# VHH binders against DUF1769 family protein (duc2), part 1

No score or structure here was measured in a lab: all are predicted.

Target 1, 222 residues: DUF1769 family protein (duc2), of Schizosaccharomyces pombe (q9uua7)
Amino acid sequence: MKCFLICGSKKEPISINGTPNVVKSKYFEGDVKVRLRDYETPDEEYFEQSNDTCSIMIRGRFLPTESTLTADDILFGNQFEKPLRDVLPMGSNLLMKGLQYVDPSIEFDLYCDQPWAFSPFFATMTKMQVSDALLPMEYFEDHSSRRSQMQQQVIRQESSIDPNKYILADFCNPFFNPSTLSISIPYTKMSFSIKNYYNGQPLRYFCKTRDGNVIFAVEFDL
Below, numbering starts at 1 at the first letter of every chain, in headers, positions and changes, except where a header shows other numbers; antibody chains aren't numbered by Kabat.
ipSAE, averaged over its two directions, is called F for ESMFold2-Fast, E for ESMFold2 and O for OpenDDE. V2 adds 0.75 times the mean of E and O to 0.25 times the DockQ between the complexes of E and O.
[cut] stands for letters that were removed.
The coordinates of atoms that the task and the answers printed are left out; those that the model quotes come from them. Centres of patches stay.

## First folded at step 1 (VHH)

Design cA1 (framework vhh_5c3l_4)
Fold by ESMFold2-Fast, scan of step 1:
Structure cA1 (fold): chain B 222 residues (1-222), chain A 121 residues (1-121)
Amino acid sequence: as target 1 above (222 residues)
Amino acid sequence: QVQLQESGGGLVQPGGSLRLSCAASGFTFSSYWMSWVRQAPGKGLEVVSDISSGGSTTTYADSVKGRFTISRDNAKNTLYLQMNSLKPEDTAVYYCARGTYYDILTGFDYRGPGTQVTVSS
């Protein structure tokens, strides 16, 4: 599997479980590190302390813009180039209702010509730390209560992003493995592949503004 | 430099009222959530109340809900806390803080020196 960072007009390889890639965009400066548990070059330090199968870790700061950015202005999620295969309305609606239970802020359209699903960045990140200084990529303190409040749009719309603060954010979970496109059933040892639904296209995670400006993207080329 | 300066504290009898003010300077006050936090003798910090940048959203600790009202005047760069039906348990140093529990990017990054509130007969 190959992984790429898309930032502005550049697309460059990501070293999975390796050195972070620099992000320098109009809206953000920092770095991104992608980790996969069962990859040929292991990151034992991270995965000895985590049950996650994948991590996209984002470290840096959002830059000042002409209009003040709020927590509701930054989105994170998936966008596809072409339709998904074998996606039927009844079954997919049940899946998405389940996903909305886990992430109530997610918005989606899986049936259009270029399917998408996005959540507010600050509501969907699994772990997050804010600091006056750039933190090591392995350091987190508990933020669960603040994260839960970020699921309320009114709170996000009135929460300004301070361009002088650094964030360390980790998008991770033990249930979805992007390298195999497999979903593990919670509380069981069972998993199943969703690879065929992707119709041969890559899996991309976009960080973008609500009005459509891409900040960066991570591409998993399967 | 961010500056926050509280005023309005003092001695009051149980059941009385006080209004705290916080004068802010050195930043765009209207762009930030603001909070009141307090520290009672021998205890840690407790978040009392916070208010959104435009003033439309407010929250309160269960201990003060129905008795305290947070408000702000963005034209005057001033944060207020109206405290009614005060109890001895409200005795604390009250701090004005920039940010909120909900603002994961700012947190409580700056606070004032505090103003003492004593509720005693």
Scores: ipSAE 0.000, ipTM 0.258, lowest interface PAE 12.0, mean pLDDT 81

Design cA2 (framework vhh_5c3l_4)
Fold by ESMFold2-Fast, scan of step 1:
Structure cA2 (fold): chain B 222 residues (1-222), chain A 122 residues (1-122)
Amino acid sequence: as target 1 above (222 residues)
Amino acid sequence: QVQLQESGGGLVQPGGSLRLSCAASGFTFSSYWMSWVRQAPGKGLEVVSDISSGGSTTTYADSVKGRFTISRDNAKNTLYLQMNSLKPEDTAVYYCAASPTYWEFLSEYDYRGPGTQVTVSS
């Protein structure tokens, strides 16, 4: 599989489990690193302490804009260019329930011409730390993160984003595997493949503003 | 004011049993998923078992399935772990941990206790 960073007009390859890619946009400056557990060049130190199968780690700061950005103004999720195929009666219904189970904050419309599913960035990140200085990408390997603590302190939907602070955020979980396009229902034997619903299009994760400005995107070319 | 306090650990012979308790205070216990997590000498943290806020869903690590039983009493704000058929490999410090959501269980915990030592030795 190939992985790309989309930022502005540029599309560049991402080295999975390798060197971070620079993100430079009107809304954000920093870098992003993609990790997959089942990959030919493993990031063994990252995965030895967790059950996660994938990680998209974002590090940097949100930049000042004409209007003050709030936590609820930054979204993270998926958007498709063409309809998802429903090959089973109730198939799309199972997809929706799987997505909501993995991410309770998710809003979606999977039946429209350009399907989408998004959550507030600060609500959907698995791990996050805010600091006065840029933290190392390896920070969470030595430090446990308490998402609920962070939500109480800095991840309130109405809270203004401080452009003088740096974030380190990790979107990771053991439930969704981009390499196989499968979703595992936590702590059950149940899993299901979404591969047939994707209709051959790439899987993209977007970080965007609520009013539609893309900050960056990570593309998995399947 | 949040506190989790484990108790019930000790020295036991292989094949024996122990019951661990975790007393919780300072948060709405009945709203939280609860877990037992252990750390054996020279090893990383291992999630042993978890239980949903209402007690209807339980999960166990393969290493303890069939031998350990997790339970909770929301009226008493207490979490339990009944450990049967103990093996030397079960020797570890056992921690009580709380998370507000099911899917956060493997990534992080909101609260964790100081731990109780379990030693299984002949």
Scores: ipSAE 0.000, ipTM 0.111, lowest interface PAE 17.2, mean pLDDT 76

Design cA3 (framework vhh_5c3l_4)
Fold by ESMFold2-Fast, scan of step 1:
Structure cA3 (fold): chain B 222 residues (1-222), chain A 123 residues (1-123)
Amino acid sequence: as target 1 above (222 residues)
Amino acid sequence: QVQLQESGGGLVQPGGSLRLSCAASGFTFSSYWMSWVRQAPGKGLEVVSDISSGGSTTTYADSVKGRFTISRDNAKNTLYLQMNSLKPEDTAVYYCAKETYTIEYWSGPFDYRGPGTQVTVSS
């Protein structure tokens, strides 16, 4: 498996469990680091302290724009170039239930020509810290009630993003295993493979504005 | 205006106990998570404990687990920290905070902590 950062017209390789890649966008400046537990060069400092199987860690600032960005304006999720294969109808139902169970704020359309699933960035990030200075891209604990508050659309729409603050956000979970391309349904012994759904296309995570401007994307070439 | 006023600090010997109180005003206390944060001389801020708005969820720093207990009385707008088995390394100024130490984007530009109360653990 190979991983790439897409930012503007630039596509560059990401060293999984390695050094972060710089993100430079009209909407964001910072860096991103991708970690996988079951990979040939493990990040043992992170995974000794975490039960997660994967992590996309994002650090930086959202930049001031002509229209003030709110917490509801930034989305994070998946978008595909081609229709997903319908070879596992039972798996499709499980995938939908799994997504809604893990992230109640998720919006999706998996049956269109370019399927997608997106959530508000500030609601879907598993952990997040905000600081006056760049924090190390290392394991951290999230003691905040942010996620539960940010699942409420009215709170997101009324919350302006402070361009003078740095974020450290970690999109991580113990449920998706990229090595087997399987997803576990939380709190059950049930799992299902999603590999056959991809129709030979890469898995991409996009960070974008609600009105459609891509800030960056992380591509897993499966 | 958010106002937080800590009390209950003092000098105790190792193994002793103290109970800190924080009187809150200027906001709907029962709607917010509350935290105790401390700062030892010459060191940065450390989040010691936090408690959910209704009191059902609590967390503790590893350094204080099993020794400290956070609680709240929403009818009195008061936050408490019961500190048992105190150690010299617990010596710090203790602050009551409306939210956790890390500021989140949805949070307003509030003063997140009161003036603090000094706790000194010494023989």
Scores: ipSAE 0.000, ipTM 0.146, lowest interface PAE 13.5, mean pLDDT 79

Design cB1 (framework vhh_5c3l_4; at its last look DockQ between E and O 0.02; V2 from the best seeds 0.00; counts 0 for: pae E 16.7 > 2, grease 27.3 > 24.2, SAP .798 > .668, placed apart)
Fold by ESMFold2, look of step 2:
Structure cB1 (fold): chain B 222 residues (1-222), chain A 121 residues (1-121)
Amino acid sequence: as target 1 above (222 residues)
Amino acid sequence: QVQLQESGGGLVQPGGSLRLSCAASGFTFSDYAMSWVRQAPGKGLEVVSDIYSGGSYTTYADSVKGRFTISRDNAKNTLYLQMNSLKPEDTAVYYCAKESLEWLFGPMDYRGPGTQVTVSS
């Protein structure tokens, strides 16, 4: 497996379970770190405290823009190059229910020719902290009501992003899990292998503005 | 409209060398990472090498590392692949590809028509 950070016109390799990779774009400056529990030398300090198998940790700040962005303007999710329908349950109500149960703010179309699934960044992150200073990229807990509040679009639209604040976010429970090469459906407690799909194209996680500007992407390429 | 045109392929003996070129137009070449991708007969696509926009950072598939060198000339809008110590396993159609965030949301294939490389004794 290869892992890459895509930022602007640059694509840089990421060392899974290694040091953070710098992201610098027009919209965001900071670092990204990818952890997989069952890959090479795992991050033992992190995984001794976490029961998750995967972590995409994002640290930094959103930069000043001409028009102030809100929490509704930043999306995080997946965009696929080729159809998924050959490796997914065909039109299954079960898959749709599972995705919406885990992330009620997710929007998606997984059965079209160019499948996609996106959710507001501030709603979909498993854990998040905000600080006046740069935070260490280590395990942390989130006891706030952020995720439940950010599920509401009106609250997101009223939440202006403060470029003087640093964010530490951790995305831990991906539907499209690169560590197990599967989709996990919480309603059924089942997972579906998509190993054949990964062999045919990369799995990419995008952070983008709602109007389509990609801030960065993390790519898992088999 | 993005245009990519590969050249420099041909028939070569094992151990020989070829230099592939890719002429690019329709976009600001110096802003984008570029790739060489190949497809051997009956096989899927394999990314051979990537080069980032400035030209100083490169990656290689394990199968070609130490034998192939990717480079670019941003003034001429041209991507290159120097292929040395060629093996029969390198026989494939080689494609020049634009690595672009623009295509992430479009159906367009940012790949040229390809150039055939055949390595046989």
Scores: ipSAE 0.000, ipTM 0.119, lowest interface PAE 16.7, mean pLDDT 81
Fold by OpenDDE, look of step 2:
Formats: sequence, structure tokens, C-alpha cells
Structure cB1 (fold): chain B 222 residues (1-222), chain A 121 residues (1-121)
Amino acid sequence: as target 1 above (222 residues)
Amino acid sequence: QVQLQESGGGLVQPGGSLRLSCAASGFTFSDYAMSWVRQAPGKGLEVVSDIYSGGSYTTYADSVKGRFTISRDNAKNTLYLQMNSLKPEDTAVYYCAKESLEWLFGPMDYRGPGTQVTVSS
């Protein structure tokens, strides 16, 4: 399995559980770190504190734009290059339920030519901190009501992104392992592989603006 | 009423083979995807393999890929699992399930009583 950071026209390898990769885009400057529990040289410090199996940690700041960006303007999720509709019927209901369970703010179209599932960035991030300075990419807890509040579009639209603030965000969960493409059902001992349901496509997590500008993407290529 | 009945389990040595069967009734078998799931001692339920209604498409867990083969005979309302190169870690109760993966968020309403597979030297 290979992991890559896609930023603009650049595609760089990501060292899983290693050093962060730099993100430089029109909309964002920072870095991304990918952690996998069941991968070589695990980040023990992180995973000793977390039951998660996968983590995409994002650090940096959103840059000033001509128009003020709001929390509603940034999306995070998946998009596929090829249709999944030919294989989805076997698990589509489960997949949809799973996605909605994990992220109630998620919107998706899995039956189109380029299937997608996206949520507002500020809603879908499992954990997030905002600071005046760049924070270390270490395990942290989020005790705020941010995620709950950001599920409401009105709140997101009214929440301007301060370009002078830095964010530390962790997209993490204990249910999905992108290295094996396996899903564990939350709070159960049930698991299943979805490897063949992706039809050999790489799994990409996109951070993008709502109007379709890609800020960066993390690609898992099995 | 949906009825599923697994058979073909047993005790085998590592490297051995078994062929499981599942007899289905109470629904139009050919219209539904089918799955094999298993539960090992002390572990949760794991989907082993899925097969589309027409049998043209199959999926496998990584742990069994290349060793297990799922198939179906719609004329006989029967689901099969050919298990080759069996390993001790394959020891589990194997269940036949109707409608792939939908049971994961609820009770396995459409599952047979299971058949025991034990792989041991």
C-alpha cells in the first residue's frame, strides 16, 4: 500500500506514521500527517492514547481570499474517478448507513460516474483545535461542541474563517482501515472487507472548496 | 419464511479443504446477493465472501482471498464456499447470510444456524 499527498500538480509520497508532508495551495498552507495503527513502525505515542486505526491529521491555516471564506466553504471527503454503481448494490445500504452514522453532515452520490461523499471540513473533522500559533501534530482531545454546531449549515455560513488562526485537525476513526480497506462496525465486533467494492480504485480524501477547488488530497493506493 | 441451512463443516488438518453448502428457501434466491460470514472464538462476526445474485461478481476478505471460492447454483437455491489451504485461524462457525452486509447494522435476521469448521493438527 502506498500513500500520496496530492497538491496541485504535485504528487508526493507520504510516509505513513512518519513526517508530515507540506501543503501549499492558494487556500491553505500547512502540512498533513497520516497515521495507521496496523502499519509498519506505528506511532505508538499516538495510538497508545487513541483507539483509532486511521488518522489524517491536518495542520495549518487558511489563506486570505478575495472573499471571506466561511466554515461552509470548505469540504472534506472522498471522490472516485470511476463508477461504483456496478458493485455498490451489495453493500450500498450498509455503506450509506455507515457513512451517515459516522458523519451526519455527509452528502453523497455514490451512483454517479464519479461517486463522491463530502462533508463540511469543520463538521467532519473528528477533532480540531484553533490557535494563534502552529500546534504540534500530536494526539489531542477535543472537548468542544464544534462538531455538533458545525453540523448546522447556518452556523457554518455565519462562521468566518480567520486566516490568522492556525488549525490542528484530526480526521480519525477506529472503524476504517484504509490500508486493508476493512470496516469495523462501531461498538461491535463485526468487521468486513470492502476491498473489492472499490473496483481497484485508489481511495482519495479530498479537501476542497465548495466551488470545486482542490486544496489537497490524500491518496491510498493499494 | 426465509430459511438458510449450512452444511459441510468439520474437522480438518491445516492445509486441508472443505466445501460448505447453504440450502436456501422462503425467498427468490436468484434475486439476492448472498454472503458467507464467520465467527471465530472470542471474535466478532466477519464477512468472508459475497456473491452477486447472478454469480458473476464475488468479493473476499483479504484473509481468505486466493484460498476460498464462493459460488452459487440458483437452480438449486444453494450457496457454496470452497475452502482450500485451510489454516487454524479459519476455525470458526460459518454462516450463510441473505443480502450482503445489510445485517451488520442490525441482527442477522437472515442467517442459518451455522456450521462449525475446525482446523487443527
Scores: ipSAE 0.000, ipTM 0.235, lowest interface PAE 13.6, mean pLDDT 86
Fold by ESMFold2-Fast, scan of step 1:
Structure cB1 (fold): chain B 222 residues (1-222), chain A 121 residues (1-121)
Amino acid sequence: as target 1 above (222 residues)
Amino acid sequence: QVQLQESGGGLVQPGGSLRLSCAASGFTFSDYAMSWVRQAPGKGLEVVSDIYSGGSYTTYADSVKGRFTISRDNAKNTLYLQMNSLKPEDTAVYYCAKESLEWLFGPMDYRGPGTQVTVSS
């Protein structure tokens, strides 16, 4: 598997379990690190602390814009260039119910010509910290009620992002198996192959503004 | 829709007592730590007391230790503050607050509309 960072007009390779890649955007300055469990270059220090199999860790600050950015303004999720193949028993409804259980704030359209699924960034990040200085990109815990609070649009719209603070966000889960290139459906014994489901296209995670400005994307080329 | 509604404030003489209540709705009350926060005239917000979701762990500001007691009734979605031996410097608007995301977004208004406590002769 190969991984790339897309930021503006630039597409550069990501070293999985290696050195973070720099993100410089109109809306965000920082870096991104991608980790996979049991990859050819291991990161045991991170993975010995949890059952997670994959992580996209984002560190940096959101930049001042003409209008104040709120937690409702930043989205994270997937967007595809062509239709997805439905290879799941009972169709994509089973997958979507699983995703909605894990992420109740997700919005999606999986049956259009360019399928997409996006959630508020501050709701969907598995764990987050904030500091006046750059925190190291290492394992951490988040025991706050942030995720449940950020599922509520009113709270997100009242939450102004502080451009003087550095965030450390970890998007991690135990559902991806890198050795089989498959994803487990949460709370079921079912899994599906990425190669079959994504119909030969790459899997991309986009961080973007609600009004459509892409901040960066992480591409997994299968 | 998260809603917090305080009651029980009023005018009381020094040395008197008041019990404040906060009715919570629109969220799973038992999952969140709750606080009482006050704002005296011309002053900033002061966290008076915190209580964790289960009710067994509480904290108090040094200014109120031994005089105030925070408690909660998760079955009734209600937070309480028992205030004894009130002093003129306790005069403030008292706010009920849900667990704050202040660590992430800076000061935020997770408070109800408040209830006025005036301690004067």
Scores: ipSAE 0.155, ipTM 0.627, lowest interface PAE 3.7, mean pLDDT 85
ESMFold2 (binder alone), look of step 2: mean pLDDT 85; pTM 0.865

Design cB2 (framework vhh_5c3l_4)
Fold by ESMFold2-Fast, scan of step 1:
Structure cB2 (fold): chain B 222 residues (1-222), chain A 122 residues (1-122)
Amino acid sequence: as target 1 above (222 residues)
Amino acid sequence: QVQLQESGGGLVQPGGSLRLSCAASGFTFSDYAMSWVRQAPGKGLEVVSDIYSGGSYTTYADSVKGRFTISRDNAKNTLYLQMNSLKPEDTAVYYCARDSSIQLWLPGFDYRGPGTQVTVSS
């Protein structure tokens, strides 16, 4: 498995469980680190404390733009290159139900030619810290879970994102496992393999603005 | 003023070799991933090979893996494709393409050269 950071015109390799990659875009300045538990060079220190199969951790700051960004203007999620309707007729319906249950703020269209599912960045992170100082990438004080963060008024503020504040955010969404290429419906016994669907297609996680500007993406070449 | 210009195509017999070149100008070549894309008669576009901005990582279509080698010279703003053990099924117009990572919502390329014809026939 290979992993790549896509940022602007650049597509650069990510060292899984290795050194972070620099993210430099019009909207964000910082770095990203990708971890997979079941990889040839394991990050045992991280996964000793975590039952997660993967982590996409980002630290840095969002930058001011000509149109002021609010917390709800920055989205995180997936966009697929192939239609799901023909490959997963029944599974698509269950996937939609599962996504909506886990994240009520998620927006999606799984029936179009290039299916997508996105949620506000600050609501979708499993863990998140906002700080006046740049924290070490491995430092994380468990401030709140994904569910409680979605309910916090401070995260859903209408005010512009403060470019002088740093974020440390860790995305872990166990409903999709890149190593097994399976979708698990949270809190149910149901899981589906999508290996045949992903054969020949990369898996991408996007961070984008609501009006469609990609800030960065993490691509898994399966 | 972005320009991509392919060269090196031609007629070759099965089992033969060709080396394609692409001269790039009008942009910072070293900032972009580059691809070779081909279109055979009556078929759609196929990405043959991809090379990332620094040149260390390459990918190949299964149909050409082990036979074709992509490379780049960032100092010369030039992309190459070394094609060995050519087969009649490799007959196509070959395009040099700049990766449009900025347009991730639609897979594709923002610039493509005019193409160079490769014909593998006896």
Scores: ipSAE 0.000, ipTM 0.147, lowest interface PAE 16.5, mean pLDDT 75

Design cB3 (framework vhh_5c3l_4)
Fold by ESMFold2-Fast, scan of step 1:
Structure cB3 (fold): chain B 222 residues (1-222), chain A 124 residues (1-124)
Amino acid sequence: as target 1 above (222 residues)
Amino acid sequence: QVQLQESGGGLVQPGGSLRLSCAASGFTFSDYAMSWVRQAPGKGLEVVSDIYSGGSYTTYADSVKGRFTISRDNAKNTLYLQMNSLKPEDTAVYYCAADTSSPWEYLFQSYDYRGPGTQVTVSS
């Protein structure tokens, strides 16, 4: 599989499990690193302390813009270019509950012409640290637990983002494997393949504003 | 202990001006974004203006844009709000606000820490 960073008009290759890519846009300044457990060039140090199958780690700061950015204005998630094939039956509450368990703030519409699923960036990150200076990407000491404390308060706040603070954020989980396009049901050994629903299109993770301005995106060409 | 103390409120005629001040102590003022928040009689809280820790980035509610100016003096641990062309609709208790809780919350400008407020009444 190939992986790309989309930032503004530029699309550049990402070295999976390799050197971070620089992100410099109107909205964000920093870098991003993509890790996959099941990949040719392993990142064993990261994954030996984690049951996660993938990681998108973002390090940097959000920049001042002409309009105030609040916590709820920055979204992270998936957007597809064309309809998903043979979408899940309407009565599949177990998968819906599984998705909501992993990310209670997730909003989605999988049945429209350009299906999507997004959550507030700060609420959806599995692990996050805020500091006065850039922290190394190896900072997280406990890879087994979520560091986003006060998550319930954060997703409800219309709080302005402080452009003088740096973030280190990690989007990872053991439940979705982009290499196999499968979802594992939490606390069970059950899994469901979603490969046939993707209709041959790439998997993209977007970081964008709520009104639709893309900050950056990570593309997996499947 | 975090302490925020507003001053400068009062009674003023429509079209008049007031300058509010907020003295901050108990935290490293220069590390935090600050806000002015108001509550009009019978209404909820409204964020009037924000200023980031370095002072160069400011925002304003549409209702006050062009009339109010937020500023700060990090050397004096003081936040200011210059209010010009005051209208009866600006009548409210004005609060100085900061979030000094956990390091995780430093990214967000929370209104959990605010002063006791200063009353601004615009009346003829």
Scores: ipSAE 0.000, ipTM 0.148, lowest interface PAE 15.8, mean pLDDT 75

Design cB4 (framework vhh_5c3l_4)
Fold by ESMFold2-Fast, scan of step 1:
Structure cB4 (fold): chain B 222 residues (1-222), chain A 125 residues (1-125)
Amino acid sequence: as target 1 above (222 residues)
Amino acid sequence: QVQLQESGGGLVQPGGSLRLSCAASGFTFSDYAMSWVRQAPGKGLEVVSDIYSGGSYTTYADSVKGRFTISRDNAKNTLYLQMNSLKPEDTAVYYCAKDSGSYTLWFGELSFDYRGPGTQVTVSS
């Protein structure tokens, strides 16, 4: 499996569990580190403190632009082209309950054209830390389950992004394994493959603006 | 070409009820989760309720749980919010919102790629 950073016209290999890659765009300046638990070169320091199977960690600052960016304008996640019904075997009621448990945002309706189930936001997402100084890429243990957040009261605040502040955000998931393209069902030893969903296309995670400008992407080749 | 048009807002007394509707066009309505989002005077946006594409999974803010019910009619491309036992604190502009399938970086919550123009709900005697 190969992993790449896409930023503008540039595509660079990522060293999984290794040195962070630099991100330079007109919207963001920083670096990104990708970690996988079941990889040939382990990151024991991170995974001794975490039950997650994967992590995409970003660190840096958002740059001033002509239009003011708010926190609500910056998105992270993935997108898929094929309907969920095309990838699941017949009689997948148990699988659908498992997917709903790990990520309530999954659209498992038979007519859904673009299911969003396979984000690093699946079950867990580390809260972003904001600081006056560039923070080290050390694991921090406080994080929020995406499922729990969706079941709680959510208040969206329009706040301007301060270009003089640094962020550290860790997107992690204990259930999804990008290396095998499989999802583990909580509280069981069962897992299922979603490899057929990708139909040869790479798995990509995008950091983008709400109006569609890609800041950077992390790509996993099958 | 995405359009969302809210209706059903108005002035009601405390304890009253309203039903909001949102007519959607320009996208395959049945493929997307939908939300009702509100903004009270001088406050930020609050996600009131979410409903997933098939309608079988819903969530509610603690402030409205047990009083509001979200529903959808995929054949009519319409989203609804039934609001019962209204309180002065429910006074806000209510927006219909289409889920983008991604999450906001800062808040880890559903992101919306489109909101309607909103409908005003005022709860006052």
Scores: ipSAE 0.012, ipTM 0.314, lowest interface PAE 8.4, mean pLDDT 71

Design eA1 (framework vhh_etentamig_d1)
Fold by ESMFold2-Fast, scan of step 1:
Structure eA1 (fold): chain B 222 residues (1-222), chain A 120 residues (1-120)
Amino acid sequence: as target 1 above (222 residues)
Amino acid sequence: EVQLLESGGGLVQPGGSLRLSCAASGFTFDDYAMSWVRQAPGKGPEWVSGISWNSGSIYYADSVKGRFTISRDNSKNTLYLQMNSLRAEDTAVYYCAKGSLWFGELSDYRGQGTLVTVSS
């Protein structure tokens, strides 16, 4: 499995559970760190207190642009280059309901020629802190319920992004392993692979503007 | 093996037009999104435009919207970029890339690209 940071037209390797990669775009400056449980070089400190299988942690600040960007104008999610394979109508409806249960802000279309699922960045992050200073990649004040933290975060309600503030955001979950393209049922030993549905294409997480400008992406290539 | 061969570049005056072509081989062309990426002298690569496998989705960088048109002919395994109203800042080597709508991987480029020079 390989993992890459895409920023502008540049693509560079990400060291999983290692040193963060620098992100420099006209929309964002900071860094990103990808963690996977049970990887060759473990991040024991991060995974000791969570059931998460993966984490994409983003740290930095959104930059001023020619047009004013609101919190709702920055999206995070998945976009595919070609149709997903072997997706049945009933199965897709259940998947869409599951996605919306986990993230009520999510918008998606899994049946189009280029399937996608996106949510406002500030609404979809599992944990997020806003600070006047750049916080360490491992910093969070507490480990309270991720869902309640998302519901309570003030930045989701802001009409504009403050370019003088820093964010530390963690996109993590305990059930999806991007390196194997498998879904695990939490607290059980049951898992199943969805690799065949991806039809030979990589899994990408995009951070982009609502009008289509890509800020950066993280690619999991099998 | 994947091969991409760009052509159609040249010297043109500001306001002029050029059409670039990319001949693809070594893969099923109509299964993949394709994109154009350019690299100006002394700068890093910049994504220009992307087109889906069936031409149903097309995207452009803000710097070229309204001036450039991407298209493909799946029967000929060929990608095109029609460039109108060219500016000095469009001067670059242009590469085509396989498998990405918004980004081109340099590792997917084949050959030297095609040079476009916009100068009076």
Scores: ipSAE 0.000, ipTM 0.196, lowest interface PAE 14.7, mean pLDDT 76

